# VHH binders against p49116: the designs that were tried, part 61

Target 1, 238 residues: p49116
Amino acid sequence: EGPLLSDTHVTFKLTMPSPMPEYLNVHYICESASRLLFLSMHWARSIPAFQALGQDCNTSLVRACWNELFTLGLAQCAQVMSLSTILAAIVNHLQNSIQEDKLSGDRIKQVMEHIWKLQEFCNSMAKLDIDGYEYAYLKAIVLFSPDHPGLTSTSQIEKFQEKAQMELQDYVQKTYSEDTYRLARILVRLPALRLMSSNITEELFFTGLIGNVSIDSIIPYILKMETAEYNGQITGAS

## First folded at step 27 (VHH)

Design rh2
Fold by OpenDDE, fold request of step 28:
Structure rh2 (fold): chain B 238 residues (1-238), chain A 119 residues (1-119)
Amino acid sequence: as target 1 above (238 residues)
Amino acid sequence: EVQLVESGGGLVQPGGSLRLSCAASGFRFEDYGMYWVRQAPGKGLEWVSYISWDSKYRLYPDSVKGRFTISRDNAKNTLYLQMNSLRPEDTAVYYCATHWVGSSPEDSRGQGTLVTVSS
């Protein structure tokens, strides 16, 4: 069969609200995060192998790995997002005791540690100077993880993950032939993603969901949502 | 100051159609995803549609999918909701919002417009 990813899957352009406001409020943060989330989900949807797994399996996979995909997206888009500024703003909001009535001291500590881990992860990725191809393959490896509980078609998922890994290896060997251990350095970053709490990520970036709506619950709808690319719709009133 | 003004509600028979509008001001409308939410009598808030800032993404729950269409005119700072094949269970006050409503101190929605579907 053909490659898992094509050049079209390498493009991952996040557009931020412009201009950046002087004060980053929750609205700005949530909008930015939403854009990244939808972009990430749309990226997954664009992969033929992902489509081949079927709706149920797709939903299960994305529910299991959305946080990791989102985090990789944060790393990849850290510069355009001014991620450090966003995270600082989040910290400031926490310091202003906006959620003091809702968060225990222990929870606050967990949240702060999570922010630290996010920043460190993104910094580490920046230091490695990961390019668009490498990010695409890393996201694919994360997406097609067979080790999540409750998944169907695990053999196919594993196959796709292996394919992603192989293609990444080939790319790195071709592009960075002088750096013998680059692949290993990149792959050893993946475990850090599993340390990230999806709940805390959601709390930090997606505050304001209606009622008991969660990212987990909305994922099926995102995967079925209409896009201008698919239905030919354009910006404006229709 | 963020202002959202909903309009277009009214009484309609089952199977009928309505088109809601939301006039937005006080923020860069074109930079933000917009939502329609509704609150039926005795029930909590329910989201009924989402549209991204660039209209690239449109999201619907199963309850309204295929019947409702969200759109926006950024030049007019206006959000729309075309509602077709209306059902009695669609009876509610409809609000437009700049983000998900109910969990953030920065929740922003208008006064709402009442939609009543009854024979």
Scores: ipSAE 0.831, ipTM 0.911, lowest interface PAE 0.6, mean pLDDT 90
Fold by ESMFold2, fold request of step 28:
Structure rh2 (fold): chain B 238 residues (1-238), chain A 119 residues (1-119)
Amino acid sequence: as target 1 above (238 residues)
Amino acid sequence: EVQLVESGGGLVQPGGSLRLSCAASGFRFEDYGMYWVRQAPGKGLEWVSYISWDSKYRLYPDSVKGRFTISRDNAKNTLYLQMNSLRPEDTAVYYCATHWVGSSPEDSRGQGTLVTVSS
């Protein structure tokens, strides 16, 4: 019966490759994006309600929503990732591709539209000053979406989503008691996530993955990944 | 300037073990996730394992899970693959790789080391 999320699910600290290269490149972008993806999947796996759904349901659920969850992560970590700098470098590359006639005009338009939608989403979230607790519940609402085709256990998924919505409402009312409309302003941002293309997200952020493996094809293996203690803390001499 | 040099391949009988090593230079090895991939005769590349920059996450396809173990030593700029319970189907050239993609896949992988599993 307890809460859907505990305080341990609020922590979402992305560690970037350091230092940032003088010239941004696909290697750095793909590593940065991979770190966010693994952090997001590790977060999802740690939720007891997610674990309760079973492996086949979990795989189907994450395949359906990974791009929305990743996009929320981009918004939450935009400053740490220097996302605006990354997107500017990609736009400059696309402009050079037009000059060199290397890409289809239709594809370039699709990619530019996606970048604009992503920038506007991230800007809107920054303007609302969404905090870490709010992000955690928004990610849970996105994760437990019962309306994707092909899902089983949709009744239970819907109950978990309603619980996430209730807990977000309680948090906002308690923490932002003088801002009557904050919950509504936050929730109306979520539909924009359905406009984000997983194909274009892969092209923007994951072209460095070895081979031509798509994210949805590796989801089962990411959900089964072995996890060891994080070793980013400084240790004594050896 | 990325340089990846694999070693440790050889001929082994089914059920045997080998340990592959990859010496890395020309980039900050400790900041990037690493792969082992393989190419069987007449086949395309197949990923075999992945390890995150800090060793926190390790991924395996079902074909090798439980038999292969990826590891890294960031102080030595070295990636490892411990291969146990080897099968004839594991016969391939094994490459160490990173997810840097330049104009050629060879920009992101080494020259390879041959593993042959046969009686």
Scores: ipSAE 0.711, ipTM 0.865, lowest interface PAE 1.1, mean pLDDT 86

Design rh3
Fold by ESMFold2, fold request of step 28:
Structure rh3 (fold): chain B 238 residues (1-238), chain A 119 residues (1-119)
Amino acid sequence: as target 1 above (238 residues)
Amino acid sequence: EVQLVESGGGLVQPGGSLRLSCAASGFRFEDYGMYWVRQAPGKGLEWVSYISWDSKYKLYPDSVKGRFTISRDNAKNTLYLQMNSLRPEDTAVYYCATHWVGSSPEDSRGQGTLVTVSS
């Protein structure tokens, strides 16, 4: 049995609209988030183990975990995205909504707590200096999570998750041989992902989607998406 | 202000083809993903296709998959929809759209072009 991931699954290069607009807006934020979502879904569906589970299982898995994958992507790409600037703009907008009584106080509190948790998660990952290999295996661990309700093929999903965990362990032990507890420090960050609300993520990053669609509703179509290189160049694959 | 102008609609027999065009201005078209959406009589908006900013990703609902092809020419700020094997159920006003840029969906789409598929 070969490795779960190849080197092509480690490359994760996000390109952003350039230059950043003088005034951040829903259009720019939704495009930036959409690029990360598509990159994450392209990554997931390229994994042979994921392909082996079949289309219905693939849809169920991604519906269950897309927000966790997206959040790991935000942490990995936080500098490229200027995520701190985007979140600051959102916070300023929410503060204006409080002054004008446009949203309920309970909803605003939920959204602000989510933003704080997201910032804390991203900062903790940056402090650990999580590398591209570690991110790839962490994404695989959250993708192949057998404990979400409503999943089928739970035994096979669990075996793939255990393989991702084993490969992460082998990588960390080889690459960070003098840091005995690095794996444990990395893995204890994962439970925070389950605290992230997909509903709030959509409100923060995906309010610009046309047709009032949820991410959950478009996942089957994203998983079937056609792919092509726009400029005839392989970007970041190696 | 985002401006989108659709063209290429018309009357076509079932099984026929049409090519829709959308001229875009007022934003950096080459940096943003684009949609085709449609509205059949008495129905709400239905997305028909999506293309990423660099054409790397294209999405279609099952109702048009295999029959419709979205494309873009970023140098000309133009979005296209090639519609083949048209069916009466495809009769609708077709709109070119981008992500929301204002307070309503109309801020992010054009005036539309009518496609009628009938014998």
Scores: ipSAE 0.721, ipTM 0.871, lowest interface PAE 1.1, mean pLDDT 86
Fold by OpenDDE, look of step 27:
Structure rh3 (fold): chain B 238 residues (1-238), chain A 119 residues (1-119)
Amino acid sequence: as target 1 above (238 residues)
Amino acid sequence: EVQLVESGGGLVQPGGSLRLSCAASGFRFEDYGMYWVRQAPGKGLEWVSYISWDSKYKLYPDSVKGRFTISRDNAKNTLYLQMNSLRPEDTAVYYCATHWVGSSPEDSRGQGTLVTVSS
């Protein structure tokens, strides 16, 4: 079989609303997050191996890992997004909304810690200077994780994950031959993704957008939607 | 200030069609995804369609998929909802929104337009 990912899967360009407002309101934040979410899911859809798993399995995988994919997307697009500014705005909004009768001290702590973890993760990725290929492979590794509960075709998923890992290894060896431990440094960042709460991420970035509809519930619709770009990628027309 | 004005509602027989419009102002319409939501009598709000800022993504729940089509004209700051094959259960007040209505203190919607599907 051919490679899991092609050069088309390396491209990950997020377009932000323009111009950036002086005050980052919930509307701007939600729109930005929405674009990233759609881009991430569209990216997953564009992978032939992902398509080969079937709609049900695909839905299950994305439901299980959307937060990790989203977070990797945040890291990758942190500069374009001005993520630090967005996070600061979120904190400000949160602080403005904090009432003794609305949020417990423990909840506030959890949310703030989550924001901190997001920032630290993105900073760590920036420090490693992760390139577009590496991000693509990392996303694939995260996407094709066989260890989520309730998955079907786990053997196939595992094979795809292994393929992603091997391709990443080959790429790193070829591109960064002088850095013997780069692969290890990159992979060791993945566990941090699983420490992050999808629920809190959803609350922070998607409160204004999704409302009573959870990301989990909307994922199947996103994966089923027709897009001209997606169709073009499938047909090789780009 | 964000302003949304819905229009196009009315009485229609089952199987009929309507086209709703939403005129938007007070923000950069072309930069934001837009939603249609509806509220039937005695029921909660239900989203019926989403369209991304660039119209690349259109989203429908199963309840309206194949019957409703969302579109937008960014040059006119207008959102549309073509509703075909209308059913009695589609009877509701329809709103356009920049957020899921009620999900944020900053959510904005218009006064809505009433769609009544009845024989």
Scores: ipSAE 0.806, ipTM 0.901, lowest interface PAE 0.6, mean pLDDT 90
Fold by ESMFold2, fold request of step 28:
Parts: sequence; structure tokens; C-alpha cells
Structure rh3 (fold): chain B 238 residues (1-238), chain A 119 residues (1-119)
Amino acid sequence: as target 1 above (238 residues)
Amino acid sequence: EVQLVESGGGLVQPGGSLRLSCAASGFRFEDYGMYWVRQAPGKGLEWVSYISWDSKYKLYPDSVKGRFTISRDNAKNTLYLQMNSLRPEDTAVYYCATHWVGSSPEDSRGQGTLVTVSS
């Protein structure tokens, strides 16, 4: 039915609260993370193949992979977000809290290990200089993962994932023809995404959500969110 | 630092409408997403609506979708909730809120405004 992604799916522009506060806080971090989450969900909703799966399948699929999409988004937007600064501030906060709350001692160590894994992942993607097209295909490969339990339409999801893999391969071979091993180096980074804990991501980035709701529980509402874009003059001209 | 002041509550008959307002100060309102939440008598806190900083994204639970409309005026630092087709189960104290700022959820919401829907 044509390519899985169009050029419009490559654009991934994150706008941060401005200015960045001198002292990073939960309010700023939660807003920044929420913007990335909404951008990621808007991106996923805009893909015709995703739309073709239907609402129930879409919800199940995103519940299974939202953390991996979010983590790819963190890597892609790490400079715009000043992610290394955010993570350093969180680490300092956690270290100050180690002596304060014995109940969270094992939890704090678990969270710090997760931060280390996240930082290593983002650094590895930066060293590979992954471009916007590559990120778009990687996000599609992650989104259309048929091997999560409880999914329906897994054959169609698998076909979409294979198409994303084929399009990534074609893009890399055409654009980076002198780098024989680039595709392999990119693909070997993907398993690290499965090591990222949704629960810890919520603790790091979404502690500020009102009602302390899980991202899993609001996915259906995010996928049905009303989007208000005012391009009527341009849309009317097309 | 965060200060949120709700207004516009009152008594209304079933099927009626109300418009709530929230004046915000003490933070850069134009940079942050905002919520309406409510607490019915004897019940816990319930999320009612969310609007992104630029109004691009609006979220509603099924209980109010199609009846309530969230909006904001960043130039006036004001958040709004237009409530139509009100039902007795909408009776609650309504709070304007932002993401957590302090050590508890109460630090990030106002004092509330009472909406009573009854015959």
C-alpha cells in the first residue's frame, strides 16, 4: 500500500518550557516529559498503518511499547531537553535521599541503575549520530512489535514491523552507502529498550502528574485526545 | 509560590450550564499544562480535564467528554472550564491544578469552587 512512513513522520520537534529554571524541579521535568509523551503519541496516531489497526488494538499496542517510544524520544531529543542535566539533578536528589528514607534504599539503587542504563543508551545513540529518518523507522519498529502478550492482529502488526525494518534497511544502505555496518550497529541497540522499566520512567519523569496516575491508565485518553491546530488558511489552500 | 484561585461555582439545575474560571500566579502559566479535578461528597479526587500549555492537546475522561470544555487564555493567566448538560453526579468541589510543585498534591491546586447540581 506504499511506504509505511511519509516524510511528515520524520519531523519530531520538541519545544521545552522556557527558560530552563536555574534549579530543576518536578514541575519543569513533568512538563518536559509530558510534552515528549504527547509528541510521541501524536506521531504514532498520525501513521496510516497504526490507524488501520483500530482503537482496541492501538491501545493494547501503545500500552505495551510506550516506554520504548518514550525512551527513543529521550535519546532523539536529549540535547533540546538538556537530558544529561535533568538526570544529574535527579541523581543528586536521590543521593541526598538515601540517608533520609531506609524504606526506599533498594528502590533508590534500582532507580540509579535505570538512570545509568538510560544514559548509556542515549550516549550510544548520540555516538552513532542517528538521524531523524533512522529514529522514525526505529520508533515504527518498536511500535509495531507483534511479540507482546495479549495482542490481537499480530500477523498484521508483524507485516508492518517487517515493512519498517525493510524501509530502514533501504534508507541506511542508500544514505550511508560507505558505512557497511551502520544498520547492524543501529539494530543491536534496540534490545536495551526492553530493559527500561515503565514504572521507573514514571517515577523519574512523571511524578508530577496530578493524581499520580499511571501512563498505562491514561493511554486510551491520550490516543483519543482532541488536537487543536490552527492552520486553516494553509489547509484551505491545499 | 503557585497560587490558583477558582471562581464561578454555584447552584444549578440539571441540564444547566456553568463556566468556571481560575486565576493563576506564581509560576509561568503559559509554559505548563493545567488540569481541572473534582471531589464529590464522600468520594476521592477525580480528574476532569487536562489542557496542554499551548492548548494543542485536550483530554477528558468518558464521564464528561462532550459536555465539558477546557480552555485557557495565556495572556490573562486564566484557565476555564465550560460545563454543559450538568447532572446531579457532577456535584463536587472543583479544583484548578497544575503538575505537582511541592511535597503534596494540595500544593498544586487552589481552594476550590463548589458546584451543586440539584432540582
Scores: ipSAE 0.717, ipTM 0.870, lowest interface PAE 1.0, mean pLDDT 86
Fold by OpenDDE, fold request of step 28:
Structure rh3 (fold): chain B 238 residues (1-238), chain A 119 residues (1-119)
Amino acid sequence: as target 1 above (238 residues)
Amino acid sequence: EVQLVESGGGLVQPGGSLRLSCAASGFRFEDYGMYWVRQAPGKGLEWVSYISWDSKYKLYPDSVKGRFTISRDNAKNTLYLQMNSLRPEDTAVYYCATHWVGSSPEDSRGQGTLVTVSS
């Protein structure tokens, strides 16, 4: 079988609302986050191996790792998003809306810590100068993680993850032959993703979801989009 | 000020069709995803449809998939919902929104338009 990823999976272009307003309101933040979320999920869908797992397994995988994919997307798109500005705006909104009856001190700490972790992670990735190929492979490694509970076809998932890892290794060896430890430096960043709460991410970037609507609940609908619709979206997003 | 004005609701028989419209103003409509939500009597808000800013992404819950079609005209700052094969359970007040949330104070939605499906 051919490679897990192709050059078509390397392109990851996020289009932001333009122009950026002077004041980043919740509306702008949510829209930006939504665009990234869709881009990330459709990226996953574009991988043949992902499709081969079936809708149920696909849904389970994305539900398990959407936060990690999203976070990698934030890192990758940090510049075009002006992520630091967005995070600062989020902090400001939190400070303005903190009520003792709504958020406990502990919760505030958790949220602020999460923001810090996001910022640090993205900064660390920027410092490493991760390129588009490396991001693609990292996202694949995260996507095809077999160690999430409730997954089916774990052997196949593991196989795909290994393939992603191998392709990343080959790429790094070929592209950065003089940097012997680059692969290791990149991979050791992945554990940081697991320390981040999906719930807090959702709260920060997707405030104002309708009723009981959650990212978790929306994921199946995104993944079940008709092929024709999906294909149209991919071609138009580039 | 963000303004959303829904229209097109009415009384229809089961199996009938309606087309809802939402006129948007007070923000850059073309930059934002839009939503339709509905609230049936005695029930909470239900997500009905989503369309991305560029109309490339369209989402439907299973309850309306295949029957409803969301679209938008950015030049007219207008959101649409074509509803076909209407069912009694589709009876609700329909709202357009600029957020996924329909009940939050920060949520921007209109006054809604009533759709009644009855024999």
Scores: ipSAE 0.839, ipTM 0.915, lowest interface PAE 0.5, mean pLDDT 91
Fold by ESMFold2, last read:
Parts: C-alpha cells; sequence; structure tokens
Structure rh3 (fold): chain B 238 residues (1-238), chain A 119 residues (1-119)
C-alpha cells in the first residue's frame, strides 16, 4: 500500500574525489565508481518494498541487476563524474596497447565495444534529459525484475515492478503532457542495459576494490553495510 | 608517496579489546576509502573492514561484524580499528590499506601490526 517510492528516493547526490588527477589511475577510478555503487545500494536498501522481500531475495535481486543499476547511475551522474573524460582516457590506453601489441586483440575488442555501447546509452539518456524522478522509477523497474533465473517471490517482485511502471507512467503523463511518446522512448532504452557485461564493468571501474574481488562476492556485505543515517559511528571531538 | 604506519597491536586474552591506529601520509587521505586487512599465520590476506572517505558507509565480513568497528579522523589523517570480544582466530598481522590490485597490494598497505589473542 502507498507509493512505491517517496521523495527521499529521488535524491541521488554523488560527490567525487577532488581534484581529478592529471593522469587517471586505478585509485581514482575505483574510488569514484565505489562511491556510485554504495550510493546505489544505499538507495535500493531504503525502499520499503525491497525491505519486504527479505535478505535472500534481496541478495539475489542485487546480484542479478547491480550492473544495470550501476549503469543507470553512470548515466544519471555522467556530468558530475566527468565520465566522458574517464572513458576517453581508457580508450586511449587501450588503443596504445594495441599499437604496442601488449594485450589480446579479442579482449580489447570486447572492451572497446562495451565502452561504445556505454557511451551510446549515456548519450541517449542525456538527449532525453531524463529527470531525477524518471531515473528513480527506472532504477526501481530494473531492481524489481522478476525474470531473472533462480529468484523466489517472483509474483511479489512482478507486482512491485508493475507499480514502478505505473508510477513512471503517471509521472511522465502529468509532467510531460505534451510529449505523447516520452514514456515509450524512455522504456525502449532499458533493454540496452542487459547487453552490458558485469565482468567488463568490473575491469573498467572496480579494479582495486577490496583487492579485485568480484562485485557478486561482496554484495551480501554491501547490503548489510552500516550507514551514518542508520547506525553510524560517533565521531570523537579530539 | 603513500605511507601507512600501523600501531596498537599486542598480546591480549580472549574476550579482550584492542584499538589499532594507522597514520597516513603522502596522499589525500580524506578523499579515499580505507581498509583493514589481516593475514593469519599460514593464510592469505583477508579484508576485515572498509570505511568510505566520509565515514558514511562501513562494511564488515561476518567473521568480525558486531565485534570490530572501523573509524577515521580525516583531520588527523588517521584510521582506527576498535576490536572487541577478541577470539584466538583473530590472531594475525593487521594492515591498513587503500585500494589495491590483485595479490600484490604492497604499495597500497603499511608494514602491519601483530595482534595475538592467547592465554
Amino acid sequence: as target 1 above (238 residues)
Amino acid sequence: EVQLVESGGGLVQPGGSLRLSCAASGFRFEDYGMYWVRQAPGKGLEWVSYISWDSKYKLYPDSVKGRFTISRDNAKNTLYLQMNSLRPEDTAVYYCATHWVGSSPEDSRGQGTLVTVSS
């Protein structure tokens, strides 16, 4: 009962390490990406419908969708992150590695194709000027995807996804009443998220996180993480 | 260059407490998430806590959750680990660390401080 999301779920503020180093490195990229990942997981955990599904279902959902959720976050925060600068630097490094014959050509091709798809997705979202409410509902639609294998409670997950879809529809029709096809244009972007490789995302953005462990393996710990707004540590005055 | 110096280790009885400190220099400590990792005798490295740059997010594996508390003081460039209810299996060299790659984290961690839980 009630709306799936409240106004607290629309706020999505990312703060970047400052300043951006002259030469991008693993520490900066991993810190930047980690901030987005933790913000995204904090967002998901705060949703009452997500809390209602229970820990095992929550872990399974996030393992299935974290890359899609992260990619939506990249699109939403692309300007703040200077994402185009980060991706251009990675592309230049990969192109130099080809010329020097230092890496497997097939792997480099896979990574370049992924970067191109990511850039295309982010550009398409920027062209639509997706707002914070729309991003929040799109993230909820991605989070509550009932069609992943091995999920329990799929009927309840589907119900939550339908509610997110209805709330997005209502918002778009009310806020963009003169743009008949806006909802359709937004929703047709979502299938591109399933084409994004979680393994390549880890290679691009999460090399160095907890010694290069997979995101899948740390998701249970991220979902149980302490936050300042729940049970944060008291900071000493000395 | 990055320098991390751990201190506060020692011998303690089971059920006891210790507080580890890590003095950081050579980088903008306040902008980066930090880790405590440990290496028990004959074992590989195991992470035991993570804290975000602003202390907003703290992560613990199940082996230490509820017993260990990570904290940081960005004004003093210092990372802390409060360890309570210590057990013999917590015996290890404890390292303060930043983000690192693969199994070669040496440029991203300190020299370590030994914690021995025995009696």
Scores: ipSAE 0.658, ipTM 0.836, lowest interface PAE 1.3, mean pLDDT 85

